# Ledger of designs, part 27: miniprotein binders against Peptidase M20 domain-containing protein C757.05c

Target 1, 375 residues: Peptidase M20 domain-containing protein C757.05c, of Schizosaccharomyces pombe (o74916)
Amino acid sequence: GPLNFGYLSWGQHSILEQDSVQLISHQSLLPAGDNLISLHKSLVEIESLGGNEVNVSDFLKSYLESKGLTVELQRVSSNPTVRDNVYAYLGSQRNTKVVLTSHIDTVNPFLPYYIEGDKIHGRGSCDAKSSVAAQIFAMLELMSEGKVQEGDLSLLFVVGEEIDGIGMKTVANKLNADWEVAIFGEPTENKLGVGHKGNFRFDVYAHGKACHSGYPQEGFSAIEFLLRQCVKLMDTDLPKSKLLGPSTINIGTIEGGAAANILAAEAKAEVFIRVAEDIETIRDIAEDLFDTEHSEIKVIQYSPPQYLDYDIPGMDTVVLAYATDIPYLSDRKMKIYLFGPGSIREAHGPNEYVTFSQLFEGLNGYKRMVMYNLR
Below, E stands for the ipSAE of ESMFold2; O stands for the ipSAE of OpenDDE; V2 stands for 0.75 times the mean of E and O plus 0.25 times the DockQ between their complexes.

## First folded at step 13 (miniprotein)

Design x04 (from w03 with K2E R12E Y14R; at its last look DockQ between E and O 0.73; V2 from the best seeds 0.57)
Fold by OpenDDE base, look of step 13:
Structure x04 (fold): chain B 375 residues (1-375), chain A 89 residues (1-89)
Amino acid sequence: as target 1 above (375 residues)
Amino acid sequence: DEVEIEVTYNGETREYYFETPRKAIYFIKILLRRIAKRGAKEVTITVTSEDPEELERLAEEIKEALEKLGYKSVEITVEGNKVTITAKE
């Protein structure tokens, strides 16, 4: 008799309802009205990549004018787009005892604003629109408290810090304003910078002669040369600073060649040295290694290490391993502080953030620093 | 084994710190080339290290470097853990 293969009825697996994780729209936690958090949001939501700062500078002008400040736009460049520094003060006194300064440009890529718990995310949320927002509110609160008068405090926001410092260079050369104290805003975890390492960034171009890899004597490998010189650089002991610690070398990029069976005619590396001591001699080392018959060096950035003021009682201090716009004003006889909310470790990253608490602590820090220096 | 190197030329003094005397020598040679190019007539280098063998070796290498750069009078003075090298054009 025919074997009746019983059709096993595949049971209806109930589609488990995907629990709609209600994205609790953290939008409800933003205080209503014009406050530090809303200003910070407005700044972060405006794209201001280096070279495209016009929208944030125009926003800042309008915002600061609405607060009763005198605002100057200092033209840095006009092509391909308008790039303006923002300088703001009370009344007509362009010279002030203290200036709060930071940059309004950001690195690539743009990242959208969003909130995750206590973290505010977005490009420039930490570096450095946190400092910009906190500096503005420090001035506004001190004004409302009657603690600053005309000639006491100004705001300076510059373009192009992340690129070449053209904004602050234009301040140094053309703004014609004097200060006794400058407070620079960068992510310092709300600690006073005692100093920061210098920046020595350079590109190396190695040149060779291509040939078949089976006959290497007929050519010269640019890649082999570059690699050997890079090893010599990495093996070079650089002097340590007692204050700033060691110099560090990063070979950030390496490229070259055409195929495995061909000696490379061309190779390139991009190198970044964080300089603790004697940038001149470190440059001479790089030139000795890379300015040769087979290679050339192109200096991209040259900024010496800086020593800063940190004489404010009861504030924590930190050593910083990054450069700022400070060197462009170092020739001036003034005190220079470095302070701001957020961590440089989160800066330039894909998850850049500042916390709500860090922003408010930053605001209070700037107020304290201003009041200390107005005594 | 921290090495302290004090360099005086043209009325300026700079201090450098290295982990070992051996590792300092390349940096010092580059520095000395720059000093010579700047036309320093007199150079004084003081090296402080707790390793006497590496200290002596470093002092000799510095002397040879200075002589190669055209300094005619190079004197080495040893005082405990300090070696002073004075070069004159």
Scores: ipSAE 0.360, ipTM 0.793, lowest interface PAE 1.2, mean pLDDT 89
Fold by ESMFold2, look of step 13:
Structure x04 (fold): chain B 375 residues (1-375), chain A 89 residues (1-89)
Amino acid sequence: as target 1 above (375 residues)
Amino acid sequence: DEVEIEVTYNGETREYYFETPRKAIYFIKILLRRIAKRGAKEVTITVTSEDPEELERLAEEIKEALEKLGYKSVEITVEGNKVTITAKE
């Protein structure tokens, strides 16, 4: 019998080898028809590299409508390509108590779908089409069990999470749907994400006045100034978070000067602070030290720490180091969870995969989280 | 030695935890400058530490910073391993 999940190479080598690979993969038998694994396969096989998400959006619209859901495609952009978010719910009630949400774009490059043992390989198989598939089936199973009614639960799948965040930004500003609880899907090894530290990156450009080093009173050393200010920064203890751990300071690069016998006219440092608490005061410190008559600061990245809800009994927790779309909704008055199948260690890499057990455990986890929040 | 600092102003309360209190002074001074710039008429800071010498040092440095920022009434209340500094304009 035919299996859609076999290990197949691209046909540029040999048609005969294609046939051989197909026959070998037949031994990895999967349930036929419409199920969690077949949906996951369909999603992973649709290329949705960032900026090229329209085919997966169109697939989801048709699929979810076939299950009796009302589906809205939210146009995010049409230049250079059409990019649509997908919002789905029962009946006509667009506002729901709970929303299950994840992203449908993937990082580069595309990786083909194949199964090897208990692993399902492919670009997006873990991050985040595993969450998408598991969330969809959580809703479908709860519907069939009579546990979810109109107004209880919706699905929201966004474009652009791995690139520019424009999908969730457009949701935040223009979808005009309200929720009390959002459950975001990302690889957390099926543990509740408790939060992640913020990121404050900036460059410092110090300016001096060159002169012969034997007459330093005639100039001003950019290097000396920058070094002294960097020492003051490194000697500053920043607040820690009991949940997220310590803030850290890294002077990642430092450079300047022209020659040993010349006071440096220019110097530069690149600074990266992992922020546990109070990014605003930390920015004030950076400005006090580096936004002066002798230097200026260029902010490269400025994102505060994110704290999440993790109050579901019996579920393990994890601190996450990666960015999500959550900040676009973080100022709303609602509970926000982060949970999903697979490991971030496998995501974005050349050997991305999720396991069958991780997918089914994720499905059950989403059902549990939804039911907890509907009680 | 670890220290906990709780700051209340303008109806907001925020908690801070530091691993190295002697190196946290600059952060605290910049924080207080921000609070004063926002026009806070009253600031309450509670410092909790199991090290009495660090507790005293931080309390005096916080008091001095608040006075330099223009607060006219800065009172220190000691209760065990906690010190409360209340500053009013």
Scores: ipSAE 0.673, ipTM 0.929, lowest interface PAE 0.8, mean pLDDT 88
ESMFold2 (binder alone), look of step 13: mean pLDDT 84; pTM 0.826

Design x05 (from w03 with K2E I28F; at its last look DockQ between E and O 0.77; V2 from the best seeds 0.55)
Fold by ESMFold2, look of step 13:
Structure x05 (fold): chain B 375 residues (1-375), chain A 89 residues (1-89)
Amino acid sequence: as target 1 above (375 residues)
Amino acid sequence: DEVEIEVTYNGRTYEYYFETPRKAIYFFKILLRRIAKRGAKEVTITVTSEDPEELERLAEEIKEALEKLGYKSVEITVEGNKVTITAKE
């Protein structure tokens, strides 16, 4: 939707609200008042629901160029809408040792920016424009402190993370930039994400031969077969991860049959396995149990567990229950971190917010992580 | 009574942890079947458990699974709370 007129009558402004009467064309030239909070406000006030990110991409290009960075817009899509990733670095060296990266799209619906107490509300205020703003200021502060130079650090902001992942997929396939370390921004309460379990979802379709239940030798029960195979699956211990915890098996639905006095000709189960380790062997088990003369499987989701780097001294860690764009880069030989302000528990909901303290702690955390990896 | 299992074949070692070792046998049989299909000439399995009866049972079942897959030489070596099973084609 449209901009909330209660906060800004002329569009986004990167300065404190008392200066909001200044035209948007001045925000990149403002004196020392350009800061983390004003950038965060500008980002949140720009609507960037998934599939409609162009305005925030254009803002970032102008903003980052005004700070002396070289900026490339990577066209991801032109239909039905223009969608551009943003890649920024110092000078002309596109390959950098470290990249700070996050996404600039948000989930539905748009929520207006406002401040209540220590909380900054708005769609994307936490997920993930808090990370975007903190990463940008981490780079800007390290530049001003003389601690990063050409080839050290870049910024990468992608579209589509919340819906289709096309932004990071396009980066992986077509950006042709190399990094030794990637630091992904997502709400982790400013803790290092250690990883998340994989997801293996599949449907089982069992087939039998109907007959009157008084003469079972003349048929084959799809329900009895499916039940026995599901019990075998549930009775199998799957690997656990000391880091991620145990694999779990959920038979989410089971159905079949026509009537109590008829052997079931058909049956179906929907199965969801949270995978701690070795998704390939777990799939082999599912196929051994269910891809038989009496049944077949249809794979719905198949994503392996993800392990991340968390080797920065003195930083707390967390196991994450949600997926990210990280798998698109996981085949590369590089260190991969996940870290960012705010809580996923507050993200995506009707009352999304991040706190001022979380933003500043996130900024300092990104600076710490960059410096650790440039040593 | 967790069990730690290391599997080495084709120059690489893979680590597994299981909560209930006797219920992990099926997982293991499927894993070993894949390893054998890939033509591994030698596979080494190290089982670590604080339960000696469980350790002995697991070792024998792993040995039997490897023999069924066609490995001609399967030897068991015991070292405290660890058992090493080495299978050669």
Scores: ipSAE 0.625, ipTM 0.910, lowest interface PAE 1.1, mean pLDDT 87
Fold by OpenDDE base, look of step 13:
Order: sequence, then C-alpha cells, then structure tokens
Structure x05 (fold): chain B 375 residues (1-375), chain A 89 residues (1-89)
Amino acid sequence: as target 1 above (375 residues)
Amino acid sequence: DEVEIEVTYNGRTYEYYFETPRKAIYFFKILLRRIAKRGAKEVTITVTSEDPEELERLAEEIKEALEKLGYKSVEITVEGNKVTITAKE
C-alpha cells in the first residue's frame, strides 16, 4: 500500500518580537545649542516632582560646573530619596551681594514638554523652571559682559517649595551664606511683587448626633452646624490692606453625613484664607467660630503676609495672592524682590506654559535687577 | 466708600480698612477681646467714614463692646466724618 507521507504542517513560529526595551541611557545629552531655550527645555524635560528632585539637582550641578561656577549640593534629605539644594557662585566667595533664587520642584502630575506656537508647555515650564533658566542665563551673560565678579552674584535653587518649604528652611538654618539682596523667582508676569498675601489654612471638624431625619429633635446635625458657622465666616468682613488688597476666604472642601434620611454625626471642611492684613485677628475669628462645643479647628498652615522691595525704577509692580519661600528668610536683614516670567494663573494647571518672549523678558529683568543692586 | 479705622493701645497705632462700617463690627469685637486680654488700660479708636449713619452705629457698637469688656470710662467724640472713641479702665 502507498506510504501516505503525512504532510508535517509547518507550525508558524510566531516570531516573538523581542521588544528591545531600548534602555534610554540617561546620557545627559546637553542639547547641542547652549542657549536659554535649550536650558529651559532640559530643565522641563527632567521630572522633578516634590520629593524626586535628584535628577534636576544633578543636572544643574553638572551644567553650572561646566560654566566655570563653584557648585555646592546642600543635602536636605536622604530618605526615602536624595534631595539636594543647589548653590552656585564664582570662585571661593560663598557670601555674595546678590542671590538669584528659585525652586526646582514641581507639583503633580508631570506634564511632557511641547511647543505650541509661541507657548512652551510642560510641568514646571512656568512654575518655576522658567525663573531657574532665566536666572542662570542672567548670571552667565553678566559674567561674559564682565559686569559681575567673585562675591557679586550667586544662584540658589531649592527643593520642596510646593510641599513644605523644607529646601529653603534648610538654607535658612544650615547654608551659612549671607546676601544683601535676594531675588526670588516665581511667575509674576515679569513684574515686581510689592508683596504677597499670607496663608491661613485650617481644617474644621464638626460633631453631631445621628438620628432619623423625620425626628430631628432627637439629634444634632454636624453638617447644619458647619454650614452655619461657614456662612458666619464668609459674611465676616476682614480688613483690607492698601498694598495687598482684600483677604479672601475659600471653603475648599466640605464632607460629612451618611444619608439624606439621617442627621449627620460628623462633618469636615478644609478652609483657606489668603490674608492681606492682621493674620492674628483672623485666626482669633476662626477659633471663635470653630473651637466650640460642637467643633474643633486644626491649623494646617500659618504664614503672615509679606511686604517686598520694589524700588527699581521703570519696572511694573504687582500684588500677589500666593505664598512663597520668602518667609523662611524674612528675618534676615536683606532686600527681598519677587520676579519671574509667566503667570501664576497658568501654574499648576493642565496647560501650564511660558512664552518665548516672557522667558527673554525675564532674563533681561533679572539682569536689570542684579545691575541695579550692584551699583 | 472706604472706612478707615485707627486703633491705639499699649503705645502702638494700627490702621484697618473696610468697605463699610457695618461689616467691620464682628472683626472689632474679636480685636477688642484680644486688646482687653492683653491688659490695655487705655484704648483709642478713630473711625473715618463718609457714611454718617453707619459711622454712628459702628461707634455705638464699639462703645457697648468696650463697656462689656470692663472699660468704665468710654467717651465718644464726633468731628465731621471722624468719630473718636476713648476707653479707660
């Protein structure tokens, strides 16, 4: 009988495409063009969320050393991650007449770098890596122009501004450098900050007794109590500052209760007051309203309003409604300026950006401010 | 319609600004409690406003607040758009 040669069906070997995970070697490819825009891009492309600033600190050290600066890394924390402030100056003189300072941490989430027309997008593109890049180039240009020497100007970049100010607190307590003038970099639309409002943040916990909503006399609503006290707070007129404008109250969160047919046993609100004037009396008002038989107050943040220097002729001024790292250095006898490219209104948003023009205007602003204070 | 209020106690003067005298009342009640707790023997309050009715009302409420805090001599002086309240222990 004929030998039926069984056709061995060639099994299709599925070529497992080995996804070559290209280990993107963190070759710190300094972009070939060494300019303000390329530096800003490099800074924005490095993720530096609060608590994870190590990569941007290491980049800044290497970059500034390549420019002939002396660079110190000030260890803020080592656990769970290394967190370093960056302090840079010419030669060996740690004390300088002027310091340009900003923060290198950013808020969550990380957003990728991209360009849209005249807008540069990405997390920290505005807050505050725009100021960092512009401050660096202000120093480098002034050095190249022969306008700054050893002891005239330094750079200070800090971690954790967006969280708790631990970077600047570590500067205040441990850096042991003195300055006559500090120029803080934050988004001010390239205007001199005349001051910023203080922060009074507190949580309110209200306590009640649950019962059936058909028999409200058998209980006490924590929600009703909290709402009535919050209305009293919002209806309270707070003193205005001639310089800083009005204080503003935000009831940022409200939570509590179990169901519509039950009186709430517990309620909570998170409150934020931007303080223009007399934070002590505003705190006393909050304690009078919320430290009661039915409620307790927990202070989360207490920082008074800051008044700043703005004595530079021909620069526009602005009032700012946010706090900075400035309070941690306010006990020092020095001039304090606040200036930087971009708008705080675009900061922390999903579409954070700075424009090319704002970056260059920021650079020129810092140069002007430095030269005014070196004269 | 800005209301200017100067508060002098313990040899220091503080200036406060409000939109209306009526809205300032609760703030002042809290402030005055603190001033009294600090043992201020004399308190001088000057209120300036272009609304005479609100100015008079605020002055009377401040006076009542000071009296409740134990100040025995509370004097009010009115000069045009300016009211001065002086309280002594």
Scores: ipSAE 0.323, ipTM 0.775, lowest interface PAE 1.3, mean pLDDT 89
ESMFold2 (binder alone), look of step 13: mean pLDDT 78; pTM 0.751

Design x06 (from w03 with K2E Y26W; at its last look DockQ between E and O 0.27; V2 from the best seeds 0.00; counts 0 for: pae E 3.7 > 1.5)
Fold by OpenDDE base, look of step 13:
Structure x06 (fold): chain B 375 residues (1-375), chain A 89 residues (1-89)
Amino acid sequence: as target 1 above (375 residues)
Amino acid sequence: DEVEIEVTYNGRTYEYYFETPRKAIWFIKILLRRIAKRGAKEVTITVTSEDPEELERLAEEIKEALEKLGYKSVEITVEGNKVTITAKE
């Protein structure tokens, strides 16, 4: 009988090398349990864009209550969304010697939380949920150490700092709590702010007459007028402070006109002056330049520069070129400090971050500041 | 041709630097109107310039501005490249 040679079919074992890319979930590098880093993560992972702070306020209420604090939600607004400030203290004494305060809203857009080496990224990771987390842990550690009692320390977290200060305005007008010392949390590179520049923000509307660009004598260019007035502003030596340095001008936006072959009938600029000194004179300069036959000025923000307390030995100091919610409490007879982890230069950017070390240094800074003022 | 102007009123001193005398005078006129509105009883202005003719012209324009604002006693002192103008209500 014929020898049936069975053809051994060489099965091509396709070695699917499953490159198990171990996505080392950076989540595994976070210390287990309830700590500064885990709280900071929880805060940063909650979207809290200006006007949508409800989730972070609710989180903070629940978290701080779980720590044995009395927590008040101060209603700022209810329409279109609920916006609540968070005020927390020990026991029943709403008035405390020291308040640690920061904002819980963030600028647009939301950015997801992630870790890159020693950097913690995400919207609000630096501005200002780093300060919020560090302030909370400063209180919690000082409580656990027996260094703070009822009436010594409170926490105040406000909404809408990044927009219009409505949170702190609501504190100023309605919270009815008194403090001897307020410590504001903003990115200061863990240095004491000696002061911060004021805000003078205004819009300029220039009005002209359109005509064909070949016959410019038949019209008036709103753009040309606006540009010439903006140059005059930029060429003006504004009041300087020995403490805060120079006032600075940003022409943030410029728009207008219809086409290259037409004189612009309308133009607009949005201007922001960081005011070092004498905001009233700077306003007079702007009004003289922009309140004219051909233009109008609309003031959007008017907040004077602030001089701050920095009397804590062995802490570095810094001049800050941005304004805060401090002006809304400046009528109160209290000490005001400004301090927090991270750099304002990284704030509002696409790569906003704080480092692990900055967070822990910030925590220690707040503890030091509280203890100095409780003496 | 840099012009330095120091202005003292209400116990505060402000320093200004201008590339041109024209810029200096324009700003100072605005500032002086504000100072007058604030009820400053005394104003001291020190102008520094390496151009003596410009310095004299600036001092005279400042003096005239102060007089128009109602300051009655305006004294000018010249020391080298510095002119000090003191005005009293």
Scores: ipSAE 0.032, ipTM 0.467, lowest interface PAE 3.6, mean pLDDT 88
Fold by ESMFold2, look of step 13:
Structure x06 (fold): chain B 375 residues (1-375), chain A 89 residues (1-89)
Amino acid sequence: as target 1 above (375 residues)
Amino acid sequence: DEVEIEVTYNGRTYEYYFETPRKAIWFIKILLRRIAKRGAKEVTITVTSEDPEELERLAEEIKEALEKLGYKSVEITVEGNKVTITAKE
């Protein structure tokens, strides 16, 4: 009998003809019609490298409208290309109790969609089009089950997360929609993210006055100064987090001086502090030690720790080591969750994939999280 | 030898945990200086430790730091393995 479905899903193609036995095997794994897997496939096949998201935004607008949702495209930029966030909800009530949100851009390079065993490969198949597809179907299934109504739940899909966060920045500043709960989608192996430590990186440049080491009162040693201040830093304990673990201090490099018999005119250290708690007080300590008449500090990275909500009973948790768009909304008075299919280990690499079971478990997880927060 | 410190000021409570509390004194003093600079009229600090000598030493260091920052009324309450220090301007 004739083959109705090919690798490319639509037309006749010479590749499909050459691989018909293999395609028949893969087609038996794909459910027919409009479902979670077919939506995921459509999303992954649309190239949406950062800065080139218009086609996936337009697809989502049409798709979500066909499901009875009101859809707003939020223009983020028009040059060099059109880039639109997608905001969708029931009826006319733009403010909802819960928002499901993720990003629709992917990292470079594009990778084609294909299925190998139980794995669905492609750029964005895991990060984050798996979350996008699962979130959409969570809303659609809850709607069809009569469990959500106007004002309960919305969908928010943003551009630019992997490059500059401009999509979520534009949401924070200009969308003017209010939520009580936001559920962010990123690869967490279907576990609730509890947060990650902050990063405080800085360079110290110490300055002295060179002189012969036999007459030290005629100069000032930059190395001796820097060493004393670094010891003081290492001699203080910094707070730990029961969820995130201890703060750590790493003096990664230290250098200076011209010769053994000359007081050092210059010295430099590079310091990296992993922050569990209270980055502001830690910065004050660093400034007290290193922003002096003998030295200056150059801040390279200053990111506070992020703590998330994880209060949903029976769901496993994980500490995350990667950044998200969450900080752009962290000042709002709302609950913030992080959850999604797949593993960050695969997300940006050359073999990105998500499994069928991870995708369906993610769908059920989002439904559970939404219902918990609508109670 | 882990110590928990809760600090309440301006209607908010912050929790801090330290592995080596004797080495945390400088951090704590800088924290209190920041709180005082923000004009906090009342600060409550609760220290929890299973080491009585650390508990006593930390409480005295914190009281001294608060007095140097200008708090006129510093009350210490001891409850088992906890000490609560309440400072008012």
Scores: ipSAE 0.261, ipTM 0.771, lowest interface PAE 3.7, mean pLDDT 87
ESMFold2 (binder alone), look of step 13: mean pLDDT 84; pTM 0.829

Design x07 (from w03 with K2E E15T K23R; at its last look DockQ between E and O 0.63; V2 from the best seeds 0.57)
Fold by OpenDDE base, look of step 13:
Structure x07 (fold): chain B 375 residues (1-375), chain A 89 residues (1-89)
Amino acid sequence: as target 1 above (375 residues)
Amino acid sequence: DEVEIEVTYNGRTYTYYFETPRRAIYFIKILLRRIAKRGAKEVTITVTSEDPEELERLAEEIKEALEKLGYKSVEITVEGNKVTITAKE
């Protein structure tokens, strides 16, 4: 019988190996668990604009208590919202040799958390939740290493640094805790601040008489007056400090008037002078210019330039052009250091960021500073 | 090109730096008003600058300011790039 050669039909193996390149979202590269980066993220993701710090203070209380710390909420204000400073320590000793302190409020506007390469973005990612996170982990690591005991180290996080310093003022007046050393956390590029400029913040109110702009002789423009006095201020040369550099003047806001065809009855400016030298004479200049028949000055912040401790071997130093909450504690006989991750140049910007490296360097910096001052 | 201004009163010396002598005039006038209000019986101001014309002008402006504040004896001494103004009540 005939040998029927059965034709083997080659089955079409459709290799639909669609390599699903799982876009490993950059979020998956964050170390799993409770670490410096995850704490920093949690802090930055909580909105804490000046005057609305309640969520971050409540978070910090719960977080630090979960780490076995004693946590006190110091009420700064209750109206319109609750504002609490956070003070944390080991056991029952409220007085500690060293305090790590920073602020938990941020400037406007809120910016969302995101990562771009080695940069962590978001409002407060640099100023100053980077310092807050690094200070917390410095304490936690030193505790785990057995290098700090009860009475050695505390944490103090304050509200309203970016506004008027009400948080630290409340510490100064009411917290009743003593320290030998305070380490303030601000963006210093992980360098020791040798000093910082003072703050002279004031509001100017100008008063005029409204009239039709076609008959300006029947009125007095508050805006014109304010502008002319602001020009005189800006044209005033202030003394330079050899250490702190020049004083700088910012006319931060200007408002007033009703319409283009009306002379302004009222005008206001908010002014901020970063003071390098002689805040008393600078105040006298502002009063000479703005305490007039047609204007009044309201002082919002008055804080002289500060000189800081920087005696830690092998740490770089820097001069800082901005002021901090330090002056509210300056009457205390303690060492004061200023140190933190990130750059102040990015702090109030639309692209505020800190790098991963800066955060870890900041953590190590705080540990070093604490251990130096516990000797 | 920095102007150094030393102001001595009530046994303390303060040093200020400005870009030019002319730019210091307003600040110094305000400072002198405060010094006078504090009852300083003697004020010494030393200005060091490499601009002799601006230095002379500043010295005269300081002298006039001190005289207006009620200082009766105001003396100016010039030594090279340094002018010293001494005022007594």
Scores: ipSAE 0.501, ipTM 0.865, lowest interface PAE 0.9, mean pLDDT 90
Fold by ESMFold2, look of step 13:
Structure x07 (fold): chain B 375 residues (1-375), chain A 89 residues (1-89)
Amino acid sequence: as target 1 above (375 residues)
Amino acid sequence: DEVEIEVTYNGRTYTYYFETPRRAIYFIKILLRRIAKRGAKEVTITVTSEDPEELERLAEEIKEALEKLGYKSVEITVEGNKVTITAKE
């Protein structure tokens, strides 16, 4: 109702107790003024397809300054277009204990903002402008409650996450701000990301010498060599992770040869290893087995397992399988969390949305994570 | 039967878990080859297993691998379900 204006009225319990959320989310019933929902709308309505982020950066500078924050625009590129990261903090202390961070670019194509029932649609409504809006209001609410002061908390919003990572790369190399804790915003269904296994994918090309199969001493079978080496790989136990589960080996394809009566001159296998731990040693094994006088390897994917912090009591966790900007900051001595509203299933697709309850739960989650880390 | 292996060199300790000790030997040998190539002067490996026959066999294979890599002093210490292998240049 109109007497209960503001984002405080959008709590999950309030929304869940109603027969139909459509009535409270109809345009004529939306909260007025400056609130989480209106900020999210403003962000989603500003087109920020990768490479075209300047308008959302300029909006954020003005908006955050109007809230009393010091804002730095970090120029990432000016050719062919201006692309600026946004870094905001209280007062003059650029180094803060905690940084809330997410990205302000979106994937193609642009999708217009609209509300249908309990869903807020639009390109970037979930990934990742829901996190951006929730992080901003987490900071604003903590400021107004007197729980955050200069040096405690900053906001960092970057360009280019969905295409090339240049925004966070520029931060890592040139922003020159220090943090003890970074909280990255991406769609995790409001659960703490714990990490994911690494990916090591490679092709093996084995070479032999053809001859009639009745005279095998005159040749060398590429198939026999490849099979023996693949068996040795499969017979090798690889490390497991208590958190991420076991490493696995998949020989996804194997092929070779010309005919049954001819030793195979060529053979190929495609191998995919899901890595729980120590991708470097696993690569050394692949090279020892397959980078030989009889074969060579072509590496297709090589990404180590990612471990995140998830030490906040009472919050649900999830193992995630998608890439983020986190690796650009992983060399720093700090705690790194991943958390945000919405589901990756809704992201990047033609029907992207986030729900009102997901947004408010995300806001409360960010406040909880910040307060935990300021203890 | 699970085995835990801790490897310490250059002031750092790395912990590995394997489900099949006998099948883990190839991984361990390749790991030790890289450690030796990086010039580690001392390597300590602690193996924990509830299977004493597999524990002893793994320990001897690790010792053999370290000696082949050029470590001059390789000592094995056994305590219950743990074996510690210390290799020095």
Scores: ipSAE 0.601, ipTM 0.903, lowest interface PAE 1.2, mean pLDDT 88
ESMFold2 (binder alone), look of step 13: mean pLDDT 84; pTM 0.836

